Miniprotein binders against Protein PET54 (PET54). Designs and how they scored, part 39

Target 1, 293 residues: Protein PET54 (PET54), of Saccharomyces cerevisiae (p10834)
Amino acid sequence: MKASSKAIKLVLDHLKSTGRVLGSVESGNSATISEKTASVNKQQQLQEKKPSVLQYRSYNPYLVKEDFLSILPENLYKKRGQFTNELDFQLMKVRDPKYFQFKDQYYLFFNDYNSLTEYIKLTKHSRINKIRVKMTPLAQPLPTLLTKLQRYSKNLYNAFRSSEQYFEGLNEKVDVSGEFTTNQLRSILDSVEEIENKSVLVWNIPTKLRSHDILNYFWFYNIRSSFKIYWDDEMKRNLRFISFENSHDAYRFKRNYHGLLAKELLTLSEKGDAADYSLEMDDSKILIEHLSE
Key: E = the ipSAE of ESMFold2; O = the ipSAE of OpenDDE; V2 = 0.75 times the mean of E and O plus 0.25 times the DockQ between their complexes.

## First folded at step 20 (miniprotein)

Design Fc (from K1 with R6E F24Y; at its last look DockQ between E and O 0.62; V2 from the best seeds 0.73)
Fold by OpenDDE base, look of step 20:
Structure Fc (fold): chain B 293 residues (1-293), chain A 102 residues (1-102)
Amino acid sequence: as target 1 above (293 residues)
Amino acid sequence: SDEVRELLERARFLLYYAMWLIRYAEELADQGDYETAIELFNEALEILEKALDLLDQARKKAEELGDPSLAEKIRDEMKEARERLELAEERIQRAEQKLKEK
């Protein structure tokens, strides 16, 4: 029984000692140190690091890394899942940081400029999904890309937590103090992947279904957060974010409701006399994007 | 200007929606529902035209405010919106051709 008492005492004693008295910094004299402006023109040639990022424009939101590997000569006779990646790149789908919408662009991050140039050379005449490959080195400064990606990650994380955190977080500054590394990019991409797998963007959910009503209406789904991101009352269009506790519910939600008429969704609610919904209801399709797609 | 920002946000929202309509219409066309696909492509065209109008309003206001750099950025967004309009028109023509082949 006796042995337990000794360990607690040691932690308390270290807290006492560092009462460093805020000494009054005396107003020492203004010695006019002659600013010898040694203009050391260290032209640090910021060797403009040659762009290691390729931009691919595509309206197809469903491209994966394998689609970009499949067009390499080394993969011409291989099946999907057997592709080699000698040039090693990371694929990023470009999304809007605020609205999470696909921006009709992919970025391929190479380790170096030589790998990027070799990839361009090897793929110059190739086609992805019958479309001629046209890739261009990214002209945007890498810090600007990082700022956008960090904003996307932060906003998505906030949205996944709550509407309140999303809207509050939109106005917060993103500190981009770090040098961009491939490891930081990977860490950000890996961090959003789990959230993306659990999150959907939904167009045209009937405005009568308020955010709190959505949780009750879709009671058979483990919904974590649901809110309206944006709307146009004149066009009667709205965009909602819905997150789930699991990716399976996100997938099922898309599968069950994508392509339904907004009016059909309301008729599935036991509560509504179908008659009173008819007059103002937009014949718009419910469109659902799963963010991992 | 807050007004320029609001016009741009609204235009961008409509552009995103129009692109989703186009994607869904392409899925329907691939399933052989060319009639519904054409309807949705036409809806996407109307929305894209409205988005272009909002962008043009934003451009004019940026010029009135003496911000030519913002006006140039908006012109670039208008170019991208026109490229999407041309995409929808091309998709309609393809779907109409496929509908005639049935």
Scores: ipSAE 0.755, ipTM 0.899, lowest interface PAE 0.6, mean pLDDT 83
Fold by ESMFold2, look of step 20:
Structure Fc (fold): chain B 293 residues (1-293), chain A 102 residues (1-102)
Amino acid sequence: as target 1 above (293 residues)
Amino acid sequence: SDEVRELLERARFLLYYAMWLIRYAEELADQGDYETAIELFNEALEILEKALDLLDQARKKAEELGDPSLAEKIRDEMKEARERLELAEERIQRAEQKLKEK
């Protein structure tokens, strides 16, 4: 049988237990306790304020909000989660607006500057995965950040629709207006999350597989769009965007093909000349990033 | 200007790829497949060297065009790329030691 059948069994085994959420805001009992101790007017004022932004640089693309909460002193973390949400923040994984690639950094968006400075103070000597943290306020102006985020959102939405929309939209101006508020930030991040859940970035699918060939080869997946974002003709490496009609397919696609030799995609040919493809095949490995991970 | 932009875009593409090679090599090393991990780390080094070459070309052209602010930003990107190269080299040494201990 085809690799898709094996992939389904493996994906079902993992779906129930992944539970990993990137870029989300934790909402546990802290929100309920905070409502008991805080006025509605205070929370509305915070939603309309400009966010204060903290930058964290890391090569690890899999960090989640708990990684940034767990480095707070345990008694302060539990007290703030139990009695206050002053250190509440929204975590964003920073991605390139054109290539959607992780840029080795995260932004933490705090409701005000005092919360940001308190977080820095409380985490100054902490470590994430044995690496000493260095949390720095973002030097980039907020309008520049908003422009990059709007560009990312537009390009991702276009890529999800089709290759034609993506490429036509790359040079179009983005409408950057209004203030960059905590509420607006949350709205933008929520709007891209659904698309990210259904999308993967794939390095090194064999260059001779055009988008139609991708659909035929991966027939068991409900692929919505598939196209190469970039090809380096000297180094013979490429990056492909693939989106699916559902997040389950995106997840299982990564689980089934990440790390596979590119030429192995062609060894499943119904009938054909594998030696001919081997002579022209890139021997690199397929590397896959699920945008929601 | 367009020539510098194209060099920078290509270099950033290669830097993204090199980091994924490093991440996957780390996964393999954690699983005990040190030989494959070393091969991937070495590929990452090759890709990083090419990216550094492209960044250096972009820096030189920015200086020739009279844009020292851009040239300094490119130097910062080159420092970051060298840090990734050092990471890959350190991981190769670590994986080679682990392979010898097996």
Scores: ipSAE 0.768, ipTM 0.904, lowest interface PAE 0.8, mean pLDDT 78
ESMFold2 (binder alone), look of step 20: mean pLDDT 88; pTM 0.870

Design Fd (from K6 with D30Q; at its last look DockQ between E and O 0.45; V2 from the best seeds 0.68)
Fold by OpenDDE base, look of step 20:
Structure Fd (fold): chain B 293 residues (1-293), chain A 102 residues (1-102)
Amino acid sequence: as target 1 above (293 residues)
Amino acid sequence: SDEVRELLERARFLLYYAMWLIRFAEELAQQGDYEEAIRLFNEALEILEKALDLLDQARKKAEELGDPSLAEKIRDEMKEARERLELAEERIQRAEQKLKEK
């Protein structure tokens, strides 16, 4: 408990010292993952079954593997939980590595190109949530995808620990050592799932609720870390990361505060000096994303 | 340029926020609160327009800096932002229709 408070204070003091109307901690090294096409020298890399990747674009952040299985002909008359997956794929929700925001797309990782092509063939006329399925083979090199996923995993792990580790870790290079294997992908996905289950993204938490005050304000929740990822003082918008020691608290937090007015949250804290909050009450809604959802 | 980077980060932030407003407005519309849904969809449109303006400013600056490759990438981001604007407009029209059916 005490160490997290000091860490949050140091980051807040650093963030205050920048005086910037727009706050992100500048990663000094803009590791813009320049898509430098590393000329993959045609070394005879062994026929390790390079996963074939399908891209599905969707504004729906709540799609699960079952939604992609449900559209297979073999599952047409089955209920959820009874779906078969003869083609065997992994689903990945694509998130921003820095801001953890959903990027309106999913990736389906198949064991081989034949499975991918068969899936396209079987689903070509199907609909997910009344939307016509349009899947495309991912044109991006697998190493670029891995780099993004490893960055996401690292940044999420750092955020889950502390604000300090998050902001410091943004400047660190991700070592993309090794061949992309389905096992490495699975291991990364499994490692983030536990953290995602315990983590929320929160829009529009009142700026007056300092990160140290949030732990005290939400004392009914076992909060592990809480900090602003990004803010825009002109737009009066901010994005906060909050992690919990358990997934139940994350779920309860979303359930209790999602869709509330930001001003309603302030009135719950200030049973005392309600007077000076007069004019610029942000009528913004608190929007909460649970990262596992 | 640091200025181009700042404009792009700000625009991307607004685009993410607008999408969350759209998602929340869709939840309200599903609950039958079409009036509040329409209000939030309109707020999302205004934010998307601001994001497009910031992207256009970033594009112009990238062109002035002689980076046509960056300007092209920003044009692609502007296309995605326009697709989101069209989404919000379609959602408004649907919610307005549902409000008239009550």
Scores: ipSAE 0.766, ipTM 0.904, lowest interface PAE 0.6, mean pLDDT 82
Fold by ESMFold2, look of step 20:
Structure Fd (fold): chain B 293 residues (1-293), chain A 102 residues (1-102)
Amino acid sequence: as target 1 above (293 residues)
Amino acid sequence: SDEVRELLERARFLLYYAMWLIRFAEELAQQGDYEEAIRLFNEALEILEKALDLLDQARKKAEELGDPSLAEKIRDEMKEARERLELAEERIQRAEQKLKEK
């Protein structure tokens, strides 16, 4: 317990220093500032373009835009970054629309195909975290990508509101009538970021703890919604969505409980003698993903 | 079609879980907790083996339904799942060696 708490703190501090998807947040803020300036017409013209998409596969869910910029040649990066590099691409972490889980890949959205091909050439032999990069153009049609992204956004919004809305909306059609543009991409990413900041995905909260039990035990957190997204009866594993009224609660919830033994949570929750429940519970760990990380 | 879809979704769910087990185990190993890291890597292997079994069932069903394009995509997912299994096995070997030296 003492060693586990120290280990969790060290991991969290390291993650804060190595980052998350920072580029999309800063890009959104930069675009907003640019829209306030006298150059709004120019910015709107750029936002109407269809993006060209690169796919990057990685097991690391914590890559940020700087990780993809830092592998460009330094003198080229310095000169081209002065006029276009900050807006050459938008970075998106790819998540499953139903389970909200990281899909071991990122998309880089470029304003045009030439920028995309130049990036590939310049980074062909580069490495991110000692792993040789392999960037491939996405073959998937843009309307299909937009549908998946809007499905993700809708499902996340529904989950943030309630379990009933999530499950009722899970197979509902998504109206994708617009062209996928830089402006639409930024709008979708901004909307999900707000919800992701306030949400966690939690593996292996004991099934004996119902939503009422969770709200009672975690009363010091302002929980907005909590429900199981999926469970596997044979393997006895489950995934729970929990959202909070503020992002600080999501952050500290992960900090306090990530890595805790599931059976120990039963003891802390006053759900009876842990020794009795331990004989029925496996020794699984509670694993927590903060969606904004 | 619905059976294949359900098999694929279950397999992907388990693959997501296995990756989080691996990530947490790697951090524990970096902090010197090799015994617990090995336990979690082995749990990830068990989960990955089940996911591969489900993917294989889905692939066979896709072939029976006459959809070789879907079956090939499932084979690609199985290859990716095997890479995760190999990752976990490599990490176990490293952790076991470190435990013996420690």
Scores: ipSAE 0.743, ipTM 0.893, lowest interface PAE 0.9, mean pLDDT 78
ESMFold2 (binder alone), look of step 20: mean pLDDT 88; pTM 0.875

Design KO2 (from J2 with F13S Y16S Y17S W20S; at its last look DockQ between E and O 0.73; V2 from the best seeds 0.68)
Fold by ESMFold2, look of step 20:
Structure KO2 (fold): chain B 293 residues (1-293), chain A 102 residues (1-102)
Amino acid sequence: as target 1 above (293 residues)
Amino acid sequence: SDEVRRLLERARSLLSSAMSLIRFAEELADQGDYEEAIRLFNEALEILEKALDLLDQARKKAEELGDPSLAEKIRDEMKEARERLELAEERIQRAEQKLKEK
């Protein structure tokens, strides 16, 4: 009952190197045929307690739904990324609930676990921007996910209304619904998207420019609210939330001012000059993130 | 604790600021504006170094308070921040090489 460990390993490595180790032959194209498995049924039981959400980690904040559709097999692209409802998903860029900063990840919200599993299967060898796709089911329990999303939604809504609402609302408890449904989730995501379309985050507007200075210089934008949500005096960094009455103004604000040198904004606003040594952000760029981008 | 929470919030905000700089610097480098890209990458490195210092302070405080799960989470964030710093350094070297070719 004794065999050389090296001889056994060699045989196992050979078997593992051939497709015979996997031993499966599919009778059709997986892109056109989808079947439920026993694993899918077990995951359906878990679906009652966990959302059908895929997590995708990326440092690139500019991915859009088409980026995730374009990596599906070509026969699903025949109508430019259209696919059946079972593969449909809603994309969310994950942001910090207090400062709205991108958290280097996306959530793909599926209607059910079968759709989630099929998407993983169809994309496991795909790449986005030459990076191998790795989609991971979100492990968070439903109450944790709901609490985070509702907190983010409330903070964003308050910021959209005013500085006072935002800061007063930071410590308010969020009512967590005892009933969590796909419809409620979609409603939250839709309302968040509406506000994100009209909002930007701006790094490094000079601290000398107060909210009334911003409103006065940018009078030709329909600004709804504008205030600093974060500042760091030592590193001379500040983050300002600016919301607009419409998404076109948010878009053109970024287009017109992203990358502007901060001290040049002082000159354009007629608030200071290039020799003003009270400005401690020399050579800093104004960097703008449109939340819907 | 309040101190650990404040250190983490500050570090995370600085990380976000640095990433905004890195992304803009990459845009400039893609357009061939290597000298300005290098300047912005170096600005981002300074911010990342401060963020790492704050994370390290938070990690040490979490260990002193006997919270090893929090300390491990902070080590993971530090690893992520170091990866961002290493990427920025690589982009600087690449941009400097491109300048020498001119």
Scores: ipSAE 0.667, ipTM 0.870, lowest interface PAE 1.3, mean pLDDT 77
Fold by OpenDDE base, look of step 20:
Structure KO2 (fold): chain B 293 residues (1-293), chain A 102 residues (1-102)
Amino acid sequence: as target 1 above (293 residues)
Amino acid sequence: SDEVRRLLERARSLLSSAMSLIRFAEELADQGDYEEAIRLFNEALEILEKALDLLDQARKKAEELGDPSLAEKIRDEMKEARERLELAEERIQRAEQKLKEK
């Protein structure tokens, strides 16, 4: 109980600390021209920085930093857990800022462009899970990436609290104050890790199960929040966010229900009235994405 | 336009659903359940086709609104959706070949 409140408080305090700096518009007149030129020059210097981020496209959602280290020549004969990281990079799994799904991409954040180019050179002929490594420098500006990541963090935090906070918060402006730093990236990633460990995305839960019915149906799981993020009645698709009070329940939930037929889930819920199964039972599979995986 | 936004949102969500299904079908194929994998890849293709249609509708609407920059961004998303469709087709062909080898 105590640890979860501290992590949430740290996220809130970080979100609050960034929000406080913009309030004092002192009305002072004259110095306006020189600051605009300095701001333009800083923005231009930020644009001239060679990309320090690699993009790796992969449909495998389960890649970890060790998979990217394992392909370095220095690690060729080492076991997992013995890998060295002389180039020092941060791995980020790319998730949708609104819907939280994996976007079939990873980013590797290097400290500098030289480290990035050396990594490309060293891994050019390597394979991750039998797939040839093809990494490209990220063409997107770092501020745009930071905005997306902050949006992801904020939306995930809201979703973890309630449906109401999620939907209300979707239209809120995310204030991206400051220069993109590896420390800011790490701080944002660390801030969501506990929430990600406790959260799943669920495709194709039967529409007959309302959000309140889900808590009752899955009574053996300590569900914190459950709601529909997206639905498409024409394509019979729906996406739900389910959060748990602990990561073990999230893991068990995926393990127990991932890949089941949606109809099999209905048959498990109905104790009694087997009768009004309209035979157009959606043959859709329940697909569960654990946000930490 | 709110219409363009809704079309894009729906298309992007369907694309995500299809990719989730492709990943699961790949897991089944890796387990040797090629019949079910093929079924799910085909379902993913139908979703991807619908997503492409919605993207094309959004593109046309963006062109009608005189936003060529948005139309170009949508064309890029359509290219990515086609790459996902081609992926699913390649997976079907591989699974069908593996099914014939059993």
Scores: ipSAE 0.665, ipTM 0.873, lowest interface PAE 0.8, mean pLDDT 83
ESMFold2 (binder alone), look of step 20: mean pLDDT 88; pTM 0.869

